# Miniprotein binders against Pentatricopeptide repeat-containing protein At3g56030, mitochondrial: the designs that were tried, part 21

Target 1, 310 residues: Pentatricopeptide repeat-containing protein At3g56030, mitochondrial, of Arabidopsis thaliana (Mouse-ear cress) (q9ly43)
Amino acid sequence: STVNPNPTASPGRRTCVEFDNLIFKAGSSGDFEAVRRLLNSRVVNACFNTTATFKFLTNTDSYSSSLEDLRRILPQTDAGYTRKHSYETLIARLCKLGRIDDALVLINDMAIGEFGLSTCVFHPILNTLTKKNRIEEAWRVVELMRSHAIPVDVTSYNYFLTSHCYDGDVAEASRVLRKMEEEEEGVMSPDTRTYDALVLGACKSGRVEAAMAILRRMEEEGLSVLYATHAHVIGEMVESGYYALSVEFVMAYAGKDKRLDEENLGSLASKLIKRKRFKEAKMVLKEMSVRGLRMGDALREFHEKNVLQS
Key: E = the ipSAE of ESMFold2; O = the ipSAE of OpenDDE; V2 = 0.75 times the mean of E and O plus 0.25 times the DockQ between their complexes.

## First folded at step 14 (miniprotein)

Design B42 (from B38 with E6K D60S K73R; at its last look DockQ between E and O 0.74; V2 from the best seeds 0.81)
Fold by ESMFold2, look of step 14:
Structure B42 (fold): chain B 310 residues (1-310), chain A 120 residues (1-120)
Amino acid sequence: as target 1 above (310 residues)
Amino acid sequence: SPEEVKHLLKQAMRRIEKLAEELEQLSKNLGDENLQEAAEDLYMAFWFIYFALLRVRKGSTEKALELIDLAMRYLEEAAKKLQEAQDKTGNEDLSQAADRLKQAAQELRKAISQLREQLS
């Protein structure tokens, strides 16, 4: 154009769902030229790829060659954002299907074609491998990233931390922290996922005081504290027999977020009842009632029978 | 200087990590759960030194001191468990491990002193 080379979407604009449906039909019927065209067209309509874009690719479809056809047509999509995002979306789909070797083939395709390989395309690969406890393979992927001069970011390290801390392996988690400290001359900052993993790890180590100190660091840095992070601490206190401390913990945080309070106190009450700690459970349920917090049916029945009718 | 504090903290982190690995191996070889618990105390100290290092880089001297103090408490807990294991076994490797723990503690005390000078 003379003034604006990227015109606004034409009349009769399709939705992102409509593009995904058209791509599904084209891919399912083997019309990969239509898939290529639709991948280009959706971007000019401001409709970006979604988790549904490549859902026609499955592990159980009657057509075994779909990936090879996608590998043929993706280089022929419009250069720049369109092609890069198509690769990213397909890599994420392959990881969801558990097809890691195929995802790595696409990484290599992007590298050979010089299609803008970056850190974010590796994230679903690292996530999948670490969740499946394929840690050695995940580190080989990190080495692959480094061989392409691709920086390893905090998100990448968090996949390892979460896996190790879930297993209670504070030794391996510490080795990851050392690597994070070494990254970019020590400039890398932990985020909410980092702290969540470390709180879990401290709990698995039986060190609830350390877990609370880490949680305090999250709050001091203004990071969002996840429900799951509080659940790690509550769970460890109950599992370790620190019932009175668990009540004190939830009370110390009560009053800031009503939904969080309902989850924390409700979950604690349920765990205490399961452990036959009825004295502590009644204290928690009484406080829930005084604060106007909702109880699930089972907790309400227990409260009515054992607190109000006693 | 801030650069010397960072050096001391990184040096302590490396010593503590190596010591924790040594105690894990000794725990396996000797069948002593105190040594595994001591190694885990050392990993907690490592984590808090890491957080302290982040605070030093941001110029948050008072918060860094708090975190180093917490790390020192975990070194003390590890030292107690190490002493108990030494009393039970008489193993000379545990005496050498205690000396290495003292070195890490000395590095942290030097970092504390330098940070307090910056604060005053």
Scores: ipSAE 0.808, ipTM 0.942, lowest interface PAE 0.6, mean pLDDT 86
Fold by OpenDDE base, look of step 14:
Structure B42 (fold): chain B 310 residues (1-310), chain A 120 residues (1-120)
Amino acid sequence: as target 1 above (310 residues)
Amino acid sequence: SPEEVKHLLKQAMRRIEKLAEELEQLSKNLGDENLQEAAEDLYMAFWFIYFALLRVRKGSTEKALELIDLAMRYLEEAAKKLQEAQDKTGNEDLSQAADRLKQAAQELRKAISQLREQLS
C-alpha cells in the first residue's frame, strides 16, 4: 500500500511582490473587482501595500477612468486597516504622479466616509508640495488638517523646515520653529528630522560652528544622527575650506558605526581628493585602512598609488 | 521661576525675530551684505534660544545656560556686523536697531541670572 504522500503543499503565503504583480495585472486589465479582492486578501496574508501596489495607475489616457474605478472600489474594501491603508497607499501614488488635487479628493472621500482620516494621510501631500517649493499650498493643506480636527505633528512641520533649510532660508526656518513653539506646550518636540534640517540650514548659510553645536545637541538628547546630517557638515566644511577641521570632525565621530564610518571617511576622502588636498586625503585613507573600513574602487586605487607606494 | 525664565526667553525670541526681519529689509534697502549676515546671526541666536527654552521645560538648567551663552555669542556677532554697517552707511535706523539688540541681550542676561539662581 504505497502511501502516496499527498503533497498538501499548503498554498505558500503569497509574497508582497506577488500581490503587487497580481494587482498590477488586474488594474491594467480593468478588473477592479479583482483589485478589491486582492487588497483585502493582501492584508489577511500580512502583506502590506507597497509603493508598487498602484503602479498600474499612470499619467496616461486611462488615468481618469482608472481613478474613478479605484474611488468606487476602495470604500468596498474591508473596513478598518485595509481600507485606510489602501487610501494612504493610493494617495502616496497620486502624489508621486503629481496629482495633488486628486489626492485631496481622496482625502475628502475619507472624511465623508469616516474611513479613519489621520495626520499620516497628509504626509505624502505635504512632502510633495514642500519638495516642489509649493509652500503656500502646503500651508493650505495644514489648514485643511485643522479644519478636520486633525493635529499637525512634528513630521508635518519638518517638511516645511527641511524645504526652507535646503534653500538656506534660515528666516523662514525660524518662522516654522516659532509656529512649532506656538503649539500647545510640550506637544511639539523636535525630533531627528527637525535637527537634521536645522543642521542643513546652518550649513547652507555657512555657519558650520552652529551646525556642529546643533549636532552635539542631537547626541546629548540621545537622538539618532542620520548619515545625511554628517554629510551636510562634511560637505560644508570642505566647501568652506575647513580641511583640517573636516578631518577632525570625522575622526571624532568615528568608531561607533562601521558603515557610517565607511560613508563619512570615504566621502570626505573623495571630496578632499577632488579639491587636491592630498595630504588630508591620505590621512583619512590611512585611518580607513587602520580601521579596516571598506574603500570604493577609486579610493582604493588612490590609496595604493599614493599611500602604500609612498 | 521657571515660568518667568520661559517668558523672558520667548520675549527675547520675538524681539530677535523682529529685529532680524528689519535687518534683512535694511540690507536690501542699503545694499549692505553685513546686515544680511547680522540677520542670519540673529536667527542663529533665535534657534539656540529655542533650544534653551526646550531645556528649561525639561528642567535642564545647566544645558539651558550653555545654549543661552551660544545665543549671546551670536548676538554679539550680529552687533559687530551691525556696527560695521552703521560706520559705513551712517544710517540712523541702524542705531535704533543696535539699541533693540541690546535690549534683547539684556533680557537674555536676566534669564541667565535667574537660571543661575536656580542652580544655587
Scores: ipSAE 0.851, ipTM 0.944, lowest interface PAE 0.5, mean pLDDT 93
ESMFold2 (binder alone), look of step 14: mean pLDDT 87; pTM 0.880

Design B43 (from B38 with L70F; at its last look DockQ between E and O 0.78; V2 from the best seeds 0.81)
Fold by OpenDDE base, look of step 14:
Formats: sequence, structure tokens, C-alpha cells
Structure B43 (fold): chain B 310 residues (1-310), chain A 120 residues (1-120)
Amino acid sequence: as target 1 above (310 residues)
Amino acid sequence: SPEEVEHLLKQAMRRIEKLAEELEQLSKNLGDENLQEAAEDLYMAFWFIYFALLRVRKGDTEKALELIDFAMKYLEEAAKKLQEAQDKTGNEDLSQAADRLKQAAQELRKAISQLREQLS
């Protein structure tokens, strides 16, 4: 009985998922030397860390010991990108776990060790704090950045701006804009996220005309417009009773991206139906049909019943 | 000069921001929602002046003018709401605020004039 030699799977390029699984097993078993080796190996294999890389670290009884072991082995990873990327990934994981203080400890480790501390390392912390409306703490982190001679970038300011605009706090949003304008390290230009936040803020404050004007400005500057930006405007128009204007708006921006059109027109149709604006909803659905846009099941049913049977 | 226009816009922004803060405080003190809305309109004007400033720095005078005109519309809306609040409350602080608003508008008009001269 000739045991067919199992074809030695050529040590094929391990996938990012495979590395994450191996790191998970090693970390869960307490084999942090294996974690170190795997972190090194994955970069060599062009498999970057993911949000799943440090999933073995959880808010359980083993958290403190595991973090201590990670803090021990990370400095031992390959210098340069591997080490920096590993710290960034772990900091992001700590932020996801709500362990901001521990993330700051790792920042300090990076500073002391000179492991390539940069603006991007702080982004997960700022994002987490501002999302949790811990604004004062987030500003303290900005001051920490400055104390390390790390420049505050537009992305950092955008976290604050987004948080304030989400709440419709145009006053605090304006203060952030002022800080951006007063930034010493050159002319800070707003980006897509900046304008998205401002559109959101205008919408949340009930100023649809301003929101539309800002959106037009984005286009004039050649900035990519996010789906979310359109969604803010559509949502506010419908909420404010600007039904005809909402239809005109989605029609004006239709034809550039099929997926975007499906989302915008579909979302608008759904909102109009919910508001019992059936005339306008039928117009939108008819346009979707003419353009060959995909409809969700609920919209399709409504379309069949109310547009095709009329 | 573009630098002079930038200076005028920055001054206008500072005045508008300060005035908006004052109106927010007055809104709380007097319980008048119109003042809060006026403050929000001022912040919108602030945003568009900020955009205009960015365009001035890029040398886009035409767009800067359009943006300042848009800001002026919001100043006008704020002024109307402020006047309504004044008519309702009779508060003298609102009269002073109205004067400050006029001053901010005058600064913007100066900026407009200078920008128009650059296009000519």
C-alpha cells in the first residue's frame, strides 16, 4: 500500500489571514516568542498586520500579563517598519479595547526607544477619544504630540471637527477651523474629511443651503465626495421637508457612479416612502429603473406594486 | 495686496467669532432662540470667510468674492434675527451687538472692494 507522499505544499506565501491565525494561537497560548517571529515573518512575506492581528488580547484576566509580554517582545522585532507597524497595530487594538492609558504607555515606549513615533501613531487614540466625546483628553493628546515635536496634521483636526459637527456644534467646529488656520507649520488645507464634517455640521444645524454650497466647493476643488456626505444632505433635506429639492439633488449628482447612484436614490426613495411622499418616491424609483439601478427588496416590491401596476 | 485682503478676512473672522459667542451667551441669558440661530448664522459666515481666505491664498479672486458674498448673506440673516430679538426684548446689549455686526460687514466690504480692484 504505497502511501502517496502528501504533496509537500510548497511553503506557499502565507496569507494575512493565516498569519493572524498563527499569531492568535501563539498569543493565546502565551508563546510570545512565536508572536515575535511571526510579526517579523509576515512583513518579509508582504503580509501587513490587520485589525485581527492582536485579537488574542482581550479585556480578560490575562490582559495585563499579555500586554506585559507584548511590551517585552515588540522592541525585539525587526527595526524600522516591522517594529513601528507592530506598535501602531497594537495601539489601535488597545484603543478598540478602550485601553487608552495603555496605548499612551506604548507611545511612551516608542518615544524612549526611538521606534519612529509619528503623527499617524496618535490617530487611533484621537479617533477613539473624540468618538467617545472625551474632547479635553483628546486635546491633551495633541499637546503630547507637540511636546514630542510631532506635527498635528489635518487628519488629527478632522477627528475633532467630525465630533463637533456630528453634534451640530458649529461653534466648536469653528474653533477647530480657527486652530487649523493658525497652525504654524504652513498652510493647512482642508481635505475630503474636513469638508465632509462641515457638510454634516451644516446639515445638523438645519442649514441645507450651506451644506450644498460646501459640497459644491468640494467638487470645485477636485476633492472626492464621500457617500456619507451625500447621505447627510439627503437626510437633512427629507427631514426638513425639502422633498422636491431632495429629488433634484440626487438627480443632479446621478450618472457618475452607479454604486453611488444606487445608494443615493435608493436611500432617498426609502426615506420618501417612510414619509408617505409617494409621488416623489415613484419619480425616484422610475429613474432608478430607467438607469438600470439595483433596488433592494422592499423598494422593488413597492415599485412593482405602485409604479408598474399603475 | 493679497496680504491686506487676508488680514481683513482674518479680522472679520475674529470679530464674527466673538460676536457669535456673545450672541450665544445672550441667547442663554434672555431665553431667545433667535439669538442662538443668529449666532449659528454668524458661524456659517465664518466658515465661508475661511473658505474665501483659502482661495485668496491660492490667487483665486473670483471664487473668493463668491464666498464672501455668501458669507454676507449669512451676516444679513443674523442681523435680521438679531433685530427681531431686539424688538422682542428691548435689550441694549443687542443694539451694541448689531453695531458690531455692521462693523464686521464693513470689513468684508472693504475686502470685496480690494479684491475687485485686483480683477480690474
Scores: ipSAE 0.841, ipTM 0.940, lowest interface PAE 0.5, mean pLDDT 93
Fold by ESMFold2, look of step 14:
Structure B43 (fold): chain B 310 residues (1-310), chain A 120 residues (1-120)
Amino acid sequence: as target 1 above (310 residues)
Amino acid sequence: SPEEVEHLLKQAMRRIEKLAEELEQLSKNLGDENLQEAAEDLYMAFWFIYFALLRVRKGDTEKALELIDFAMKYLEEAAKKLQEAQDKTGNEDLSQAADRLKQAAQELRKAISQLREQLS
């Protein structure tokens, strides 16, 4: 028998949404002492900050000065978890707003105040910079991490790898791998995101055989392969003219996840039809029908007119 | 020994990365797109050697051998493209690049030999 892990809920306890709404109202009206008190109080009520907590901070003139007020009051919040999480949440909000320089100011505030810098506060900054292709700035953030004795983790390197591989820049991706090997020898291991990025890079360089070899190694290691990764391989096979191989590829993975099978086989059939590869498309659609996989309306019409009638 | 295999793979990785960068520059200087493709073959070899190194550190000798075999195939593809460019131009830098490619291949062959002994 199991123990009931949930205590009786207390009527009238504020929810995370209610705290976020109160903070929004207080911040919007300029009452930052109330913001400070609410940030402390919500943690006592087991209601942690959310992506909505600092939504009153925007890029409009009405709210642009709010950062300086937040910089004044955040050091005055309760030490420990409350203050650290408030900084983390605010840094993530600033990154969402595209205000990276302001996020770095908060990093410096945390460092000066000795408020417990850790790797996780840097992740939103690195993610935003690499997605915007501001790679040199992202490396300067890595140097900032080192200056605070914060080791660069796999997640941090993955932001660089994903950006470079999305561009097909296997040279820069290789330089990141060298850095990963040199700085985290024997401790750091590639994860699913690392391999997904490298598969994309191999595909974009036109090296489908390499992409498939990496996928096979992921599976041998027991790592889950994302649908997006399969979609990149399928797309590159078709673009490169590997039509028979593309059919073999989707058939090799069919039967493990019906939802994934519907997406992979359906996507491949559509791409083959667009390329006028009707023989291969018919093979895929016949297999979808045999397996009971759902087809979209366009694929169903093609199947009925071109497969079932023949 | 496992330590010697790791050293050989690291040496090969460094030689291959440096060589790929040289081929990219030579491709621009000579206007030869095959040298750019050869550089990309070398970067693929680099990736598979990196994965092999990780498997050696975990004691996965059979997986490491498979990954080094893939790397060797890409070195061979790069060597073909490099030889074609050398035959057309006679450029001394391409001859030196071919020698460096042979050194990296020798390091990988030594690593393969030692890993096969571990399977015995």
Scores: ipSAE 0.800, ipTM 0.939, lowest interface PAE 0.6, mean pLDDT 86
ESMFold2 (binder alone), look of step 14: mean pLDDT 87; pTM 0.879

Design B44 (from B38 with Q36R K63R; at its last look DockQ between E and O 0.79; V2 from the best seeds 0.81)
Fold by ESMFold2, look of step 14:
Structure B44 (fold): chain B 310 residues (1-310), chain A 120 residues (1-120)
Amino acid sequence: as target 1 above (310 residues)
Amino acid sequence: SPEEVEHLLKQAMRRIEKLAEELEQLSKNLGDENLREAAEDLYMAFWFIYFALLRVRKGDTERALELIDLAMKYLEEAAKKLQEAQDKTGNEDLSQAADRLKQAAQELRKAISQLREQLS
């Protein structure tokens, strides 16, 4: 409640959104010296770059024109965090635009300028390539990382695991696990994302019991189990026709997190109704009611008509 | 010794990986879907042996044993499918694959025995 303004100083501090808007205006009008100044001053004001910072950079007929100006001014930003984070943010923007070759040019710029090239700048490149199933290119990026003596981390390997497991390619996922085991003389530990990918892979191969065993290991290790992970298992069980097992699955994990229970049982009930598996859906809805779990309007309508009246 | 357990698990992982690759190729050559399914069982065993190896390195003997038991169950499923393919075809490559599967199972049983000794 107490404000002590300096009579000669600005009374307010700019927000991160305000800095991003100023950079957007400056970049859109071709004022890249202003972009450089704003990249510097925002960090001094504890306003770090966001996914919107380089939004003025788009795909156009001459889409490399703004990039060349950015390549000119980024080396001239304040050394340390400011310059490194500006490169990281721009690389991520280029990846979002699908401009991987341009992102790799910036990697080379960072290497030549000795601006602190590290594993994290490669993550958006690997993520984009693996999500687009450009696996061979992604491994060439890993070779590039190694050529710069940059360690390949669990996050990097997880992008490959997720891509292979999404395709149900448990053979290639296993090869990635072998590579992870070889890292740092076996010191690398799987994380939540590693287990998430392997759960999906086990489901895609039709080994739902293996997926459940992996989920139990996540719980035993104290790792958080994401709603997305449970959703993949539930979806695959229903898609594959394992309706009774899907009910068993959600019941086995029920009782530990009410929010998760509402999402899992609700999602399963909706999927079972969509597949006309009304007997199984009724069992799930009865359990939701017994446990006092919240239902969406569509599920409540079905429950009232089909469970309470039967 | 703990070092011998780790060696046995890594050896089993390598043997299982190579066997799974062999079964994938034989599945294509023979047109036998059960061999592809057997290869996938072997990859599940590989995953659980990998997790067991991590537990051995952390000294968590009881969880390592549970994970190796899961891996053994998938080796048994693969062996069943492999036996069915052998019975139908009489293919000598499948007989050699069965021998390699037995070797991997033996390595895991030896690892189990040594880990149980640590618990006592």
Scores: ipSAE 0.787, ipTM 0.936, lowest interface PAE 0.6, mean pLDDT 86
Fold by OpenDDE base, look of step 14:
Structure B44 (fold): chain B 310 residues (1-310), chain A 120 residues (1-120)
Amino acid sequence: as target 1 above (310 residues)
Amino acid sequence: SPEEVEHLLKQAMRRIEKLAEELEQLSKNLGDENLREAAEDLYMAFWFIYFALLRVRKGDTERALELIDLAMKYLEEAAKKLQEAQDKTGNEDLSQAADRLKQAAQELRKAISQLREQLS
């Protein structure tokens, strides 16, 4: 059954999905010359690589041979963006597969070949290692960056900071901040992710007031606040029994983004119901209704039974 | 000068970090949870001093002062918890730690004074 190509594709321009599928077929069949050609062609067609581009590479018996073939053909891709982007995409795939050592081999290939090694190439590795709590190894990767005269950016530090803050380890988080402050290559300014991590760390350590103060600082700096940041605060407030404060918090930040409001108020209402804080839950649900916010099915049912029938 | 204020803040940060590490160790040795919490409060103070430092570098004296005030509050909380631990354990090392905490607070007060002079 010939899967009908999606008719909306202009007859001559392949989509990113189509390229990924073609690369998958070529890679799975061992036609790596076709993979090379497709990697070149997709960039020319303004179709960037995706997380699915190298999905044919899996932790199976063919892994080693396929990786060897990829290492052979990547240097043969078009110089500049195509080659660099292909390496970055493959490194990200290797990280997803847990093949950190092989990702480092590819970094070495890029260094030797002068294929445009940069800070962003290391991000997937740092992210993977810190998420797996392999902190010492992650710092070795940072030293590797420095050895190649690659600057360590805020994003790189944020991976460490996030990992420590997730664990509520404010000591190690502080060490990371100190390193950021001592960075020689200019004044490193914290970004949204930095502040998000610090809010998380404050929450995880049970210091809601500190978390709120940091959140206010984000706003004062004109940084975008992530949904996750609000979620950290809401979660900790409810967990710590600050029910009234949690309601005040979500109300104070309501009105700027409907989607965010739906998430914040909905999440809070759900948590309050779970904690049998029905009075506060009803207040939140009433506010959602007044603002015309969408409720999930469970919240809607609760609202109908307990707010509208009362 | 802004440079002098930055220097004072950095010194305070170093002292606070060292003190927090010591309190963490003492907490483990003495089995006192108040000391752990005090250390965590010191790290919060550290964070707000870090933020203040960033504001000083931007020339935002007003916000820097607000942030240092927050740091001072956390130092005070740490001092209370440290005193509670001292009252419970009678450990002399805690008295020395309290003195170091006071010294860090004094550095911050100097920074506050200098920043206020800049506003005048």
Scores: ipSAE 0.843, ipTM 0.941, lowest interface PAE 0.5, mean pLDDT 93
ESMFold2 (binder alone), look of step 14: mean pLDDT 87; pTM 0.885

Design B45 (from B38 with L54R R55M; at its last fold request DockQ between E and O 0.85; V2 from the best seeds 0.83)
Fold by OpenDDE base, look of step 14:
Structure B45 (fold): chain B 310 residues (1-310), chain A 120 residues (1-120)
Amino acid sequence: as target 1 above (310 residues)
Amino acid sequence: SPEEVEHLLKQAMRRIEKLAEELEQLSKNLGDENLQEAAEDLYMAFWFIYFALRMVRKGDTEKALELIDLAMKYLEEAAKKLQEAQDKTGNEDLSQAADRLKQAAQELRKAISQLREQLS
C-alpha cells in the first residue's frame, strides 16, 4: 500500500511583490476581473497594496479605458478595508500621474458609494497640489473635505505649512498656523512635521536662532527629530557663514543616534570642504573618526590625505 | 487667570499679524527691504507667541515666559528695523506702525506680569 505522500504543498503565501506583478500583468492585458480577484486575495493573504500595485496605469492611450475599468471593478471588491484600501492606493497612483481631477472623481465615487471616505484619502491630493504650488486648489479640496463632514487634520495643514516654509514665506505659514489654532481651540497640536516645517521656514528666512529655538522646543515636546530638520539648520548655518556654530550644533546633538550622526557630521564635513573651510572640516572628520562613524568615500579620502598624513 | 493670559496672547498675535501685513505692504510701496525684514521678525514673534499660548494651556508657566521673551526679542528687532526705515524715508505711516508695535509689546508685558504672579 504505497502511501502516496499527498504533497499538500500549502501554496506558499504569495508575497506583496508577487501580487503586484500579477496585478500588473492582469491590468496590462485588460483582465480587470483578475485584478479584482487579486485585490481581494491580496488582503486575505495579509499583503497590502503598494505604490507599484497600479503601476500598469500610465499616461498612455489606454489610460482612459483602464481607469474606466478600474472604476467599474473597485466597487465590486470586498467591502470594508479591501475596497477602501484599493481606492486609496489608486488615488495615490492618480496623484503620482498628475491626474488630480480623476482622483477627485474617485473620491466622489467613494462618497456616493459610502466606501469609507476619510481624511487620509485626501492626503495624496493635498500633498501633490501643495508640492506643485497649486495652493488655491488645495484649499478647495479642504473645503470639499468639510462639505463631506470630514475633519481636517494636522497632516492636511502640514502640507500647506511645508509648502510655504519651503518657499520661505513665513507670512503664509503664519496664516496656516492661525487656521490651525482657530480649529477647536487647543485640540490641534503641532506634530513632527509641523515643527520640521517651521524650522525650515525659519532657516529659509535666514533666522537660524529662531530655527534652533523651534528645534529645541520640538525636543522638549518629546517629538522625534527628523534628519531633514537637522539638515535644514546645518544647511542654513553653512550658507550664512556660521561655520563654528555649525560644528557646535552637530556636536551638541551627536551621540544619540549613530546613523543620524553619520549623516549630520558627514553632510556638514562635505559642505565645509566645498566652502574651503578645511580647519572646521578636519575637526568634524576627527570627531567622526573618534566616534567610529562611517565616512563616505570622498570624505574618507580627504580625511586620509589631510588629517592622518598631517 | 490663565484665561486672561491666553486672551492677551491672542490679542497680541492678532495685532502682530496685522502689523506684519502692513509692513509687508509698506515695504513694497516704499521699496525698503528693512520693512520686509521687520515683518518677518514680527512673524517670528507670532510663532513664539503661538507656542507660548500652548504652554499656557498646558500649565507650563516657565516655558511660556521663555517663549514670550523670545517673542519680545523679535519685536525689538522689528522695532529697530522699523526705526531705521523711518529714519530713511520719513514716512508718517511708519510712526503709526511703531506705535502699534509698542502696543503689542505692552500686551505681552502684561501677559508676562500675570504669568510671573502665578509663579509667586
Scores: ipSAE 0.856, ipTM 0.945, lowest interface PAE 0.5, mean pLDDT 93
Fold by ESMFold2, look of step 17:
Structure B45 (fold): chain B 310 residues (1-310), chain A 120 residues (1-120)
Amino acid sequence: as target 1 above (310 residues)
Amino acid sequence: SPEEVEHLLKQAMRRIEKLAEELEQLSKNLGDENLQEAAEDLYMAFWFIYFALRMVRKGDTEKALELIDLAMKYLEEAAKKLQEAQDKTGNEDLSQAADRLKQAAQELRKAISQLREQLS
């Protein structure tokens, strides 16, 4: 028998995993009326759709046929949250499969049916298109959002910023920032993801000082700083040969968050060792030891052989 | 007034963006990588003006001034690289670009002056 991984689920009622498994079996066997019923009933069992809910939809010879059956039964699901969330989950699944045109067909289905089309259903489409560098298509999706009077939010713009900044294209990132500034006459506020993208862009441009200024701006706004954002800066400093500056950077942030300190100093030490900057690496490892910061096995071995042993 | 400072910053942003695009084109046409670096300095200035504009709208005059000063730093870096390219080539388009850079800097200096008056 199966074990319930959800500790809050009552005995004798289905879990989210059980619902997903039943939907997988029903969809795989072509029983789409069972899929419809299970999508309705899972809400009664306090079970949200998951990334597994539509996994029976795959890139096989018949995957388009399964979509057409889903398009037939989804309007027949219970109105409100159940139907809206089923569309959202299916759109996200189609995006994961690379089937953007099919996701846009579902957008149109939601619009015609008045099933609660909103900004969030467009997010996986924009994310997928921007990650695949299909930027012009992504902007056409933004035009589609506007044609339905759906607001373009900071998350939507962040997908463009992240893609451009990852490529080091600060010119295109700047054009996105101008568009963000024009939204609702500048009431749209940059968030943690916005700053993360811009830090990455400044790093890719080789402007580590700009990246540090943007990171300071992020901190001054009281935003939660991602470990990945610090990693962008540390990586660029080492890649560009700014070894002394990299040590100063991690030391400037040390003492605020022990987990962050462990990641920053540990990551820097590892990168310095790889670049054969053993003097700087030893300084970082000594500081980690003094502060009682955890080291990975490789760093501990290096520290013992090169810092502690004669 | 705060509205006039916003106008100056928006005007500088538009001017800087157009100038950066021009420098990228000139970099390709002249084969001068220093002009590409100058364009990237201008894009950094654009980013800090964007943040400054937001601080003006929030009424945080001190932070706006700090961000405009950062933008001015990157305009100065771009100006140095542009001057070097002018000295090497004597290209008239580079002289016109330098004039546009001076105009953007003047707009930022006006914004700084007005913001300092608002502090008292």
Scores: ipSAE 0.814, ipTM 0.939, lowest interface PAE 0.6, mean pLDDT 87
ESMFold2, look of step 14: ipSAE 0.797; ipTM 0.938
ESMFold2 (binder alone), look of step 14: mean pLDDT 87; pTM 0.879
ESMFold2, look of step 15: ipSAE 0.800; ipTM 0.941
ESMFold2 (binder alone), look of step 15: mean pLDDT 87; pTM 0.878
OpenDDE base, look of step 15: ipSAE 0.856; ipTM 0.945
ESMFold2 (binder alone), look of step 17: mean pLDDT 87; pTM 0.874
OpenDDE base, look of step 17: ipSAE 0.856; ipTM 0.945
ESMFold2, fold request of step 18: ipSAE 0.796, 0.786, 0.809; ipTM 0.940, 0.935, 0.941
ESMFold2 (binder alone), fold request of step 18: mean pLDDT 87, 87, 87; pTM 0.877, 0.879, 0.879
OpenDDE base, fold request of step 18: ipSAE 0.833, 0.834, 0.832; ipTM 0.938, 0.938, 0.937

